# Ledger of designs, part 4: VH-VL binders against Probable ATP-dependent RNA helicase DDX59 (DDX59)

Target 1, 164 residues: Probable ATP-dependent RNA helicase DDX59 (DDX59), of Homo sapiens (Human) (q5t1v6r416to579)
Amino acid sequence: NVRQIILWVEDPAKKKKLFEILNDKKLFKPPVLVFVDCKLGADLLSEAVQKITGLKSISIHSEKSQIERKNILKGLLEGDYEVVVSTGVLGRGLDLISVRLVVNFDMPSSMDEYVHQIGRVGRLGQNGTAITFINNNSKRLFWDIAKRVKPTGSILPPQLLNSP

## First folded at step 15 (VH-VL)

Design d5 (from b3 with heavy chain Y100H)
Fold by OpenDDE, look of step 16:
Parts: sequence; C-alpha cells; structure tokens
Structure d5 (fold): chain C 164 residues (1-164), chain A 121 residues (1-121), chain B 107 residues (1-107)
Amino acid sequence: as target 1 above (164 residues)
Amino acid sequence: QVQLQESGPGLVKPSQTLSLTCTVSGYTFTDYWIHWVRQAPGQGLEWMGIINPSGGYTSYAQKFKDRLTISKDTSKNQVVLTMTNMDPVDTATYYCARLHFDFSGEYFDYWGHGTLVTVSS
Amino acid sequence: DIVMTQTPLSLPVTPGEPASISCRASQSVSRYLAWYQQKPGQAPRLLIYDASNRATGIPPRFSGSGYGTDFTLTINNIESEDAAYYFCQQRSDYPLTFGEGTKVEIK
C-alpha cells in the first residue's frame, strides 16, 4: 500500500520543503529515496541534505560507475544511507523492500516513470509513502496525476483540480 | 519472450553515415538500458555506448564520442545508432544488448542476433 | 580503460577433459567480471556473472572463479557443443571492456 501525497511546491521552495519532510518524524522513515531529474541536481541536493539535516546522504546517477552504484544500493538496503538522491537510473527489477518513503523532488517526466518511482515503496504488504512535488512546470501531467491519485482518497492540490 | 533485433544497411561506403536500429520486444522498453557492442571479423567485442530509454541518457566510449549518437524512439520500442564518417576499419557485426541492472548485479542478459556492416567503396 | 587479457587465445580440448581460460584485468575489477560464450554465427550468451555466478540455464560444468585482477573460467567434462569463443568482460567501470576471446576447439 502506497500513500500518495501530492504537494504544490514552487521550484525555489523545493529544498526547504524537502528538509521539512526529512525533519518530520511522521514522514521520515529511512531509508528515503529522493528522485530528481538531473545528475548535478542529485549531487548538489545530496550534499545539501547532509549539510542541512545531518542525515547520511548519497547520490546515485548514471555518471557513477557500476561498482559505485551497486555499492550505493547495497548501502541503502543495509542502512548505510538515510537518504539516497537518485535520478532515474534504478532498474525496475530492483527490489528496495526497505524503502518506506519516496520523494519525487522533481515531477517525473511521465506517468510510467511516476508509477515506477512510487513503486519503490509499499512492497510486500509494507506501508509506504510517496510524496511528489508538483508545479506549473508539469501541468501536462495534472490530469493524469489527478486520475491516478484521486481514487486513493488522497487530497490533491487545488491547483491541479482547477487546471483546465 | 525478450527479443532484440538489429536492422540496417549491410553495406556502407567510406565517409558515409551508418544508421542501425535495435528493435526490442517482450518487455517494457523503458525498463532496461540498451548497449551497442560491435565485433570486427575474427576479433573481440568492443563496447560502443549505452542509452537509458527512460529519460534518454546516453554515454559513449571515448573512441566513438565524436561520431556516435544513440537515440531512442519510445513509440516504436527502438534504439537507433548513428555513426558518421564510416571507415573500412568500422566493418563489424553490430549488436545491441539489454542490460540487466539491480542491486545484485549488472550484466547483459539478452543480445540481438547482430547485423554485419561492411564498409567498402 | 581497463584492459582485459585472455589466455590462451586458442584452446584445443579433448572431449571429457576440462578446459580452463584465464582473464586478467589491468586493474582490479573486484568481482565484477562476466563470461560469455559465442558460437559461430551467434550472439554472445552470458555464462557467468560477477566472477562465479552461473547465469540461468547454464550447466553446472561451467564455473567461474577469481577476484580482483585474475579470473578463470572452467569447463568441466567438455562436450562437443562447447566449441565456441569465450569472452570475459568487466563491469567495474566504463567503458565496458572485453577480453580478446578464447577459441575452444574440440579435438
């Protein structure tokens, strides 16, 4: 079961919002996957997470070697990292059973990707939470997100519902 | 059943551009990275580049960086290899291969049959 | 780039006997070494991944060993159908690199 939370967050406010989430005892359940849309962003955000929150954070993206990526994933599963900031590099066959919170820092480019990312939680009957930041930059997906999330009973931002 | 199939011209003239297509089936196209590997006649395998169909990220071997482009067509479940300024030395069988990736490992689990490309005047 | 060197390049083997192929990396690749079989006119087939793990459907007579820079593929009780080229490949770092290949021939 995946609890889906859609938050309207403007780009300049994303970092702060993420930090708030990570500092929320009700939401923060390590290890946390944070999905971003670029490699540099992943690195910078991971560093910021460490500096601001003090949490053990690492980034994973395609520019890292296979051995690095493998070690990071292993570390995630073994609890070495509390936060993993990732681009869309994680294989769909990867079973991250321990992940209980996913944050889509950047809105996925497609609903397929969205489903893929949120699917990292709530496996094997375990409850998980997926928080997605959304704003006007992803308005093309408003309808699709609404269609998918609304049946779950989750509250949607008014901006999504009022979008033509 | 997972299938990869390379297609394109079997003959290319020197200095011309090669275009090969890898068509995949039997699985979700965006789930797996696709690599291009070539093999000159009687020689070993040479890695050329990789593409992530999810997002379109690409990376190339340094040897081919200036003349190789790998792209995708999600609507057709295809990955396209474009290589400019072909030379007889580029004569080889070209393969696309699927990369399996999870926390336990990363390896080529499926290969296309390969397509022979001969560069000759 | 990590250079993979295979020895021997040609290996004649009598049926029923074992065959061993060596793969050496120019630098440590940890356990991230794969072995592929390629029969004439066919694409490579994965035999072993991560040095010692048999791929699905691969007979037990195929085994891999090694760590770091030195690896070995062993084919026990070699059969006629095992006549092929065998390649090692490292996945420790990009670019991915392969050995030259070893031609196993049945006497």
Scores: ipSAE 0.015, ipTM 0.589, lowest interface PAE 7.6, mean pLDDT 90
Fold by ESMFold2, look of step 16:
Structure d5 (fold): chain C 164 residues (1-164), chain A 121 residues (1-121), chain B 107 residues (1-107)
Amino acid sequence: as target 1 above (164 residues)
Amino acid sequence: QVQLQESGPGLVKPSQTLSLTCTVSGYTFTDYWIHWVRQAPGQGLEWMGIINPSGGYTSYAQKFKDRLTISKDTSKNQVVLTMTNMDPVDTATYYCARLHFDFSGEYFDYWGHGTLVTVSS
Amino acid sequence: DIVMTQTPLSLPVTPGEPASISCRASQSVSRYLAWYQQKPGQAPRLLIYDASNRATGIPPRFSGSGYGTDFTLTINNIESEDAAYYFCQQRSDYPLTFGEGTKVEIK
């Protein structure tokens, strides 16, 4: 019940691609979860999303206090945020969050993490989409990505398929 | 012309509170995060904390969290470092630097000249 | 805290020769590694950001590489003005820790 799209995106182009996705009427269904691999990066990207698009955006990661994270989760459940930018698995409270669109802005460091992140989509019977940006920095995982995504019928990037 | 300038006392006594100011010019103050880094004489660089001037969000190194506050004064284009209970081990040059970000990347592009703070009786 | 370990801590160099400095992180910092040059009495100067991107105004003899935990700064055709301390810094996780520094000296 999760459509897994893999896009080849070089690191300097990732922000532009994200904003294209957030502006795409077919894909953008708030709230959107965006996963990054950097806590400071989450804070900066969330700020950029809000400034550029006007969408209500917040970051969440383990450097924030438990009280802060609780308040962010409350706000997300109440519809206060359209985009949430987070690092990795969001912790116990966020395991309950379900959305229709996940963007792995940075490819997770393991396939276990990938599975957890795309698992935020389609919970409680909802269908959804997970879009993942990859490039040569994630080549260690290309075989595993192809093995998981190829059976779904999604078109894989030629750069991944032509990798040794 | 982007500039950052640290200012404050060059000498403080043990147990006193240090207050340093980072004054910025040549850009919009609230558009860039600022971090503080110190360097004891003959030693390496030590990250202290960071502030987002637009909202006041801060993060501090655990070592300093009980005595360090980083704050802002938007009307003066200033970030202020306040550190209580100073000790001679805190003798260092203190730097502020801004964090640039755009579509292509994020990096600390401009640093202040630094200000030496000596903690001595 | 992520520990950044630089090797070597002292590096004598000969002008015209290449030199390399290694930085190893205690856990992955992805691409989020910067290199700085610091001359005595001066603030750090950004050389490389995000592992491999040369900052504006930095001569092309400086280059960076690496991803994850292992990073290298390479200085080709060492010049006398390259004598300085060199530091790596990660920005992946708070606190944004620095390596111990490498003192590059002309033989």
Scores: ipSAE 0.750, ipTM 0.883, lowest interface PAE 1.1, mean pLDDT 89

Design d6 (from w2 with heavy chain F101W)
Fold by OpenDDE, look of step 16:
Structure d6 (fold): chain C 164 residues (1-164), chain A 121 residues (1-121), chain B 107 residues (1-107)
Amino acid sequence: as target 1 above (164 residues)
Amino acid sequence: QVQLQESGPGLVKPSQTLSLTCTVSGYTFTDYWIHWVRQAPGQGLEWMGIINPSGGYTSYAQKFKDRLTISKDTSKNQVVLTMTNMDPVDTATYYCARLDWDFSGYYFDYWGHGTLVTVSS
Amino acid sequence: DIVMTQTPLSLPVTPGEPASISCRASQSVSRYLAWYQQKPGQAPRLLIYDASNRATGIPPRFSGSGYGTDFTLTINNIESEDAAYYFCQQRSDYPLTFGEGTKVEIK
């Protein structure tokens, strides 16, 4: 069971919003996956998380060696990292059973990717939460997001509903 | 005030190794990534590589991967570019620049003045 | 690698008129596009970051737009001091890459 939360967040406000989420006792359930659409951004955001929140954070993307990625995933499962900032490098077959919170810092490029990312939580009967940042840059997906999330009873941003 | 300054030899012979130093001041050295960019005379900008002074992570353009190394000296607040087997085609002004992503999620840079490197016999 | 293509490569402009430079990415770079200005004998200076944000100290006559693959730098009411080369750069993926540059000349 995945609780889906859609937040309207302008790009300049995303980091601040992420830090608020990570500091929220009701939302923050380590380890946390944060999905971004930029490799360099993943690296920089991970460092920012460490510096601002004090949480143990690391980035993962395809520019890192396979050995490094394996070690990072192992560390995630073993509790070595509280936050993992990732591009879409995590395979669909990967089972991260310990993850209870996913933050789509950047809106996925497709609904298929969206389902894939939020599918990282709520497995094996466990409750999970997926928070997705959305703004006008993802206008093409507004209808699909609304269609998918509305039946769950989750509140959608007014900006999303008022979009033609 | 944030300052970046490139230094090294202005002249290198073909097949020799170039070593350039980027000295930074005005901020905590390990807090920001440094990248190298070069520009041949009258030509455009060419990205070479980047380093995270915190931990030493690097990424290089494929064109330079076999002969370019970017390293750091934390004790001196310096990033070092080492490029082997220099050729006249490598004649260019070489820049180091600081990459920043602030709390608002913005990217911006501070650039050094650049240093001209001529490869000639 | 992501290839950045600028058009035009040369742009003569009359003072007071607007100038527009296009930058096209071979694949989507989202908002991770920057514009630089470079004058002769000087290092590049950041003009625009994240596609549409002016850097500190940059006059309002400079503006950036676009998302994904197509971006535009616009200089309104161009001034003589705006004569320079302009470069776009993507930060979406390694390696980082620049456009070819556009030479803006004042007629």
Scores: ipSAE 0.669, ipTM 0.887, lowest interface PAE 0.9, mean pLDDT 93
Fold by ESMFold2, look of step 16:
Structure d6 (fold): chain C 164 residues (1-164), chain A 121 residues (1-121), chain B 107 residues (1-107)
Amino acid sequence: as target 1 above (164 residues)
Amino acid sequence: QVQLQESGPGLVKPSQTLSLTCTVSGYTFTDYWIHWVRQAPGQGLEWMGIINPSGGYTSYAQKFKDRLTISKDTSKNQVVLTMTNMDPVDTATYYCARLDWDFSGYYFDYWGHGTLVTVSS
Amino acid sequence: DIVMTQTPLSLPVTPGEPASISCRASQSVSRYLAWYQQKPGQAPRLLIYDASNRATGIPPRFSGSGYGTDFTLTINNIESEDAAYYFCQQRSDYPLTFGEGTKVEIK
């Protein structure tokens, strides 16, 4: 079972909100998976996390070389990273990494992707949290988000509820 | 007081190797990624590649991957573009540009003045 | 590579009137679209980042809109100093790519 928190966060405020989440002693249990929707953004956000919080952070996306991806996978398997920033669903071998916190820094473009991303948390017998940042750029998915999340008892942002 | 300055030869013969240097000042060299972008006379901008000076990570446009190397010298606050097998079609003004890293939405917030490289016999 | 297509390539304008430039990406770039102005003999200057945010010091007559594949730069109340080349650029995917540019000229 996954606790799904939906936060209304405008794009300029997303980094500050992420850093607040990473400083939350009750939620932060490494490794944390953070999903973004662009490759350069993953690289930049991972560097920002390390600089601002001091946490060990790495990005993963398809433009990294095979050697780089191999080294990232080895580091993930050894527990060397606290925050992983990704542009999508991790590969089959990477889906064995156990996490208790996922942050969708950018809302995925489909509900199928949303379900896959939050599915990295909440393995059998474990509680986990998925936090998703939304704003008007995610508007076409608001109904689907509400349909999925409202039955879980989580409070939805009023800006989402007041849409159409 | 951020400044980027390109330097290198203005004239290169066909098949020779180009080496351009981008020297930066006014900020911590390792805090910002550096791009190389070129512009042929009377034409648009063409992104060539990027380097993270902190770890040395690079990415190149596929067009240039087999002849382009972007490297760094942290002690000199420099990024170096090296491109082999120059051809007259590579005649362009070459810019280095800084990427705003904080995800607050700037793409290339500081540019060098550019250096024209002519490839001709 | 993501191809950025600008229209028009040449745009004659009358001072005091609005003008618009379109940029279309060959695949979604989300909000990761910037607009630059380039005057002769100068490096480009950032106008708009992340589709709709004005860069520091850019006059309010410049605005941007769009998401995904279709983007627009609007210049309201054209002034003579707005004659320049204008380029869109995406940073969603490597390699970063630019449109070919739009030459804005005073009629």
Scores: ipSAE 0.473, ipTM 0.773, lowest interface PAE 2.7, mean pLDDT 85

## First folded at step 18 (VH-VL)

Design g3 (from f2 with light chain S30R)
Fold by ESMFold2, fold request of step 22:
Structure g3 (fold): chain C 164 residues (1-164), chain A 121 residues (1-121), chain B 107 residues (1-107)
Amino acid sequence: as target 1 above (164 residues)
Amino acid sequence: QVQLQESGPGLVKPSQTLSLTCTVSGYTFTDYWIHWVRQAPGQGLEWMGIINPSGGYTSYAQKFKDRLTISKDTSKNQVVLTMTNMDPVDTATYYCARLHFDFSGFYFDYWGHGTLVTVSS
Amino acid sequence: DIVMTQTPLSLPVTPGEPASISCRASQSVRRYLAWYQQKPGQAPRLLIYDASNRATGIPPRFSGSGYGTDFTLTINNIESEDAAYYFCQQRSDYPLTFGEGTKVEIK
């Protein structure tokens, strides 16, 4: 059971919105997976999370060595990190991780990726939340997002609903 | 007042090790990532690598991975480029630049003036 | 590595008229594209970041557009001082590669 929340967030406002989510006691359930679409952006965002919120944060992406990725995933399972920022596809290691909160900081490029990313929540009878930031850069997916999310009862942003 | 300045030898012999220093001032050294870019005479820009001075994380272009090390000295507000086995094709002006990250995005806002390194006999 | 291809490599321009430089990425870099100006003997100067955002102090005659793989730098009212090399750089994926550059000259 994954609660899917779609928020309209323009690119300059995304960092502030993430920090608000991470500071919200009702939403923040560490560890949190944050998905972005840029490797340097992942590295920078994880640093900003730690500086601004004090939470233990690290990035993971495909330019890190296989050994580095294994150590990060081990640390996540052992509670060494409260926030992990990832560019997404890192092989089968991330497929094993289940968390209570996922934030798609950048909307993935396909609905297949979206499903994969939100699939990180809700394991073993636990309820989980997936929050996704969207704007006009992902307008080609608006219909698919609406089709998936409307049945869950979540309110969709008017900007998405009024887009041609 | 943000300033970056590259320094090091102007001449290096083939096979020797180059050490260049990027000294920064006017901001908190550990708050901003630094990259190194070089430019051979009359040619374009070539990205070499980047460092996060806060934790020492680095990433290098594949062509340099076996001979390039980027390190830091926090006490001196310096980033150091070390490159082994220099060759005449490495003759270039070497730049360091600061990475800015804010609400509007990220970009390399301040560059050093560059230092020319000639690799010859 | 993501290859950045600039066209043209040489661009003679007439003051007062618009000029455009194209940059094409070998795979999507989304918005993570920057443009730089470099005059002889100087370091690069940031013009545009995230495809379309002008850096502080850059005249409004410079504009950038594009998303994904195809990007354009436009100089609307070219001035003699705009003669320089122009480079694009992607920041989507390591290594943070540059285009080959475009030499803009007053003709």
Scores: ipSAE 0.555, ipTM 0.830, lowest interface PAE 2.5, mean pLDDT 88
Fold by OpenDDE, fold request of step 22:
Structure g3 (fold): chain C 164 residues (1-164), chain A 121 residues (1-121), chain B 107 residues (1-107)
Amino acid sequence: as target 1 above (164 residues)
Amino acid sequence: QVQLQESGPGLVKPSQTLSLTCTVSGYTFTDYWIHWVRQAPGQGLEWMGIINPSGGYTSYAQKFKDRLTISKDTSKNQVVLTMTNMDPVDTATYYCARLHFDFSGFYFDYWGHGTLVTVSS
Amino acid sequence: DIVMTQTPLSLPVTPGEPASISCRASQSVRRYLAWYQQKPGQAPRLLIYDASNRATGIPPRFSGSGYGTDFTLTINNIESEDAAYYFCQQRSDYPLTFGEGTKVEIK
C-alpha cells in the first residue's frame, strides 16, 4: 500500500520543503527517491541535499553512463546512498523493494509517469509513502491524481479542493 | 566581487591543442559549477560543456565530446578547457561562466570577459 | 538535442515602444528557459531565468513569459541602451542549447 500525500508547494519553497521532509523522522526512511524533471536540476539538488542535510545523496539521469547508473542503483540497494535524485530514467519493472519514500519534487508529465514513480514504493506488501509537490504551474494533473488518491483516504491540499 | 577571467593563447595553429584557463575570484570556488561557451565572430552563442564543483562530473556537447576536456585545479581556483585538433572553424571568443544555485533556482549569473582564439596557419 | 528557434532574427524598434522576442523549443523545456543580453564587445548578461524571473539589477521593463515550448521576452518602453543581441537558452536537458539570437536595433 502506498500512502499518497499531495502538498501545495510553490517553486521557490520546494527545496526547503524537501529538506523538511528529509529531516522528519516519521517520513524519512532511507533510501529515498526524489524525482525531478531536469538533469542539471537533479545534479544540483543532490549536491544541495548532501550539503544541507549531511545525507549521502547522488543523482541519476540518462546523461550519466549506463555503467555509472548501474553502480548508483547498486549503491541504492546496498544502502550506500540515503537519497537518490532521479529524472524519469529509472526503467519500468525495476524492483527497488528497499525504497519506502518517494518525493515527486516536480510534477510528473503524465498520470502514467506518476503511477510509475509512486510504484517504486509499497512493493511486496510493504507500506510506502509518496509525496507529490504541486503548485500553480503544475496543477494540470491534479484532478486525475485526486481521483486516484481519493480511494486511499490520503490527504489533498485545500488550495486545490476549493479551486475550479 | 565575483570575477571570472579567461586566459590562454590568442593564436593556435591547425591540428594543435588549445588550452584555456578560467580563473575565478570573489567567491568559494568549490561551490559553483562552471560552463564554457564560445562565439564565432558575428555568430551566436554555442554551449560547449560544464563541470561540477568537485570536478568529478562533466558534460559536453556532442560536437565536442571527442576532443574537449574540462577540468578543475582547486588549488589555483581555475577551470581548464582543453580542446584538441583545432581548426580555423574553431576561431571564436571563448567564455567561462558561473552557475548560481539557491532556493529560487539555478542560473548562469557571472561571465568572464571572454578571450579570442584565432586558429590560423 | 533541443533546438531553440528565435523570431525574429532582427527587430527594429522605436524608442518608447515595446519589443517582443519569441523563443520556441523543439520539445518542452518546462520553465527552464533563460534570456541573455549581449552588447557588442561584451559578454552575455543574464536577464531572465526560469522563464519569468528577472535577474538581479535588471530593470522592470524586461519581462519573460511562457512554459513548455513557447517563450517570450518583452521589453517595455525600449531605450537606446537596449540595442543589443538577445539569446534564449534552455537548461532542461544537456546540451544547454542557445537560440540563434535576435538583433534589436533602435530606429
Scores: ipSAE 0.890, ipTM 0.951, lowest interface PAE 0.5, mean pLDDT 93
Fold by ESMFold2, fold request of step 22:
Structure g3 (fold): chain C 164 residues (1-164), chain A 121 residues (1-121), chain B 107 residues (1-107)
Amino acid sequence: as target 1 above (164 residues)
Amino acid sequence: QVQLQESGPGLVKPSQTLSLTCTVSGYTFTDYWIHWVRQAPGQGLEWMGIINPSGGYTSYAQKFKDRLTISKDTSKNQVVLTMTNMDPVDTATYYCARLHFDFSGFYFDYWGHGTLVTVSS
Amino acid sequence: DIVMTQTPLSLPVTPGEPASISCRASQSVRRYLAWYQQKPGQAPRLLIYDASNRATGIPPRFSGSGYGTDFTLTINNIESEDAAYYFCQQRSDYPLTFGEGTKVEIK
């Protein structure tokens, strides 16, 4: 079972919102996996997380070797990293990793990808939280987001509900 | 004043190794990622690779991965491009540029003036 | 690699008139699209980042729009000094590929 939180966050405000989440004792539950939609963005964001919050953070994407990616994910689960920033699908290694908090910093391009990303939390009887940032750039998915999240009882942003 | 300056040989023979240096000033070297872009005479821009000077992390375009190394020397505020097995098709002007990242986004804001490297026997 | 296709490759313009250049990506690059101006013998100069944000010091006659795969650079009220090559670049995935360029020339 995954608690799904949807937040309305304009692109310039996303970094500040992430830092607020990582400093919020109620929301921050390491290990944390943050999904972004570009590799350079992952590299830059992970560096910013470490500089601003002091949390140990690193990025994962396909420019790193399979062995490096496996070691980084192992380190996340063992506490060597508190936050890992990743682009989309990293293959089988990511499918087997379970974390306590997922942040979709960038909304995935499809609901199939969304489901896979939030599926990184709550396995093996542990509760987990998935927080997703949306804005008008995600408008084509608003119906599908509402359809999936509204039955869970989570409050949806009014900007999503009031969108045509 | 933020400044990036490429330096290195203007002429290289086929099969030799090219070494270019990007020297930066006017900002903290480790705060900004540096990328290399080349431009053959009369042609468009081609991204080659990027380095994080803080930790030395690099990423390269696939076509260069077997012969391109980007490295750093923090004591000299320098990024170094090394490319083996040069060929006449590698004749180009080589640029370094820095990547800026803040609340507004990320972008390549300062570029060096470029250095022309001709590969011929 | 994400292929960036620019149209037109050559664009004759008259000072005082608007001009536009299109850039299409082979897959979504979301907002991660930049535009550069390059004059002969010079390094590229950043005009627009994240599709629509003007870089510092860029006159308001330059504007960008688009999201995903389709992007446009618009130059309103063309000035003679705007004759140059213009390139788009995606920064969504490595390698950070450029479009082929558009030569804007005064006719």
Scores: ipSAE 0.445, ipTM 0.788, lowest interface PAE 3.2, mean pLDDT 87
Fold by OpenDDE, fold request of step 22:
Structure g3 (fold): chain C 164 residues (1-164), chain A 121 residues (1-121), chain B 107 residues (1-107)
Amino acid sequence: as target 1 above (164 residues)
Amino acid sequence: QVQLQESGPGLVKPSQTLSLTCTVSGYTFTDYWIHWVRQAPGQGLEWMGIINPSGGYTSYAQKFKDRLTISKDTSKNQVVLTMTNMDPVDTATYYCARLHFDFSGFYFDYWGHGTLVTVSS
Amino acid sequence: DIVMTQTPLSLPVTPGEPASISCRASQSVRRYLAWYQQKPGQAPRLLIYDASNRATGIPPRFSGSGYGTDFTLTINNIESEDAAYYFCQQRSDYPLTFGEGTKVEIK
């Protein structure tokens, strides 16, 4: 059961919007996965999250060693990290049952990737939320995602909802 | 004002180890990533590697992974580049630069003046 | 590694005319593209970041455009002081590779 939210967020506004989400008591359910499309961006965003929100945050991507990635995932499951900023490295094959919020900070490259990323929440009958940022540079999948979201009857918070 | 300054030996013999220091001032040292870039005479820019604010994470270009180490000395506000087995082909001007990150994005906003390293017998 | 290809490698320009430099990435780098100016004996100076954002202090005659794989640096109404090498750099993936550089010469 995944509540899907689509937000139109211009690139310069993404970080601020993310921080707002992470500071929203109704949305923030640690641990949180934030998906990005840039490894260095993941590193920087994770640091920013920690600095701005005070939340324990770390990045994960393929540039990090396998051992480090394993330790990060272990830490995620054990509650060592409240926010994990990830590239697509967590898109497949992982069962992160504790995750209740996913933020697609950057738009996935395909519907398959989208499905896998939002599939990180709502496991084992738990309720989860997936928030996806979209803008002019990433609107290619908008209608496909919209078609997927529409049948779910997901409730969108008016204060967070932006339209194209 | 923000300043970065590279320092080290201007001359290194082949097979020896190069050690360069990037001394930074004018900002909180522990808040910024630092990368190293070199430029052979008359050639283009070549990205070498980067280190995060804590010094706990580095990334290197594949070309240098076996012989390049970037480290951070917080007590001295310095980032250190160590490269082993120097060869004349490594003759270049070496730069360090700071990575800025804000709501608008990330970019390398301040560069050192560079230091020329000549590898010769 | 992501390969950045600049064209042309040499660009003679008459003062007052526009100059355009292309940078092509071997794979999409989204908006994570920066442009640098480098004059002889100087360190690179950041011109553009995130494909189209001018760095602080950069004159409006410099502009960047593009997304994904194709990017362009445009210098409108080029001045003599704009004679320099120009480099693009992608930040989408490690290593943060540069283009070959373009030498802009003033006729």
Scores: ipSAE 0.892, ipTM 0.953, lowest interface PAE 0.5, mean pLDDT 93

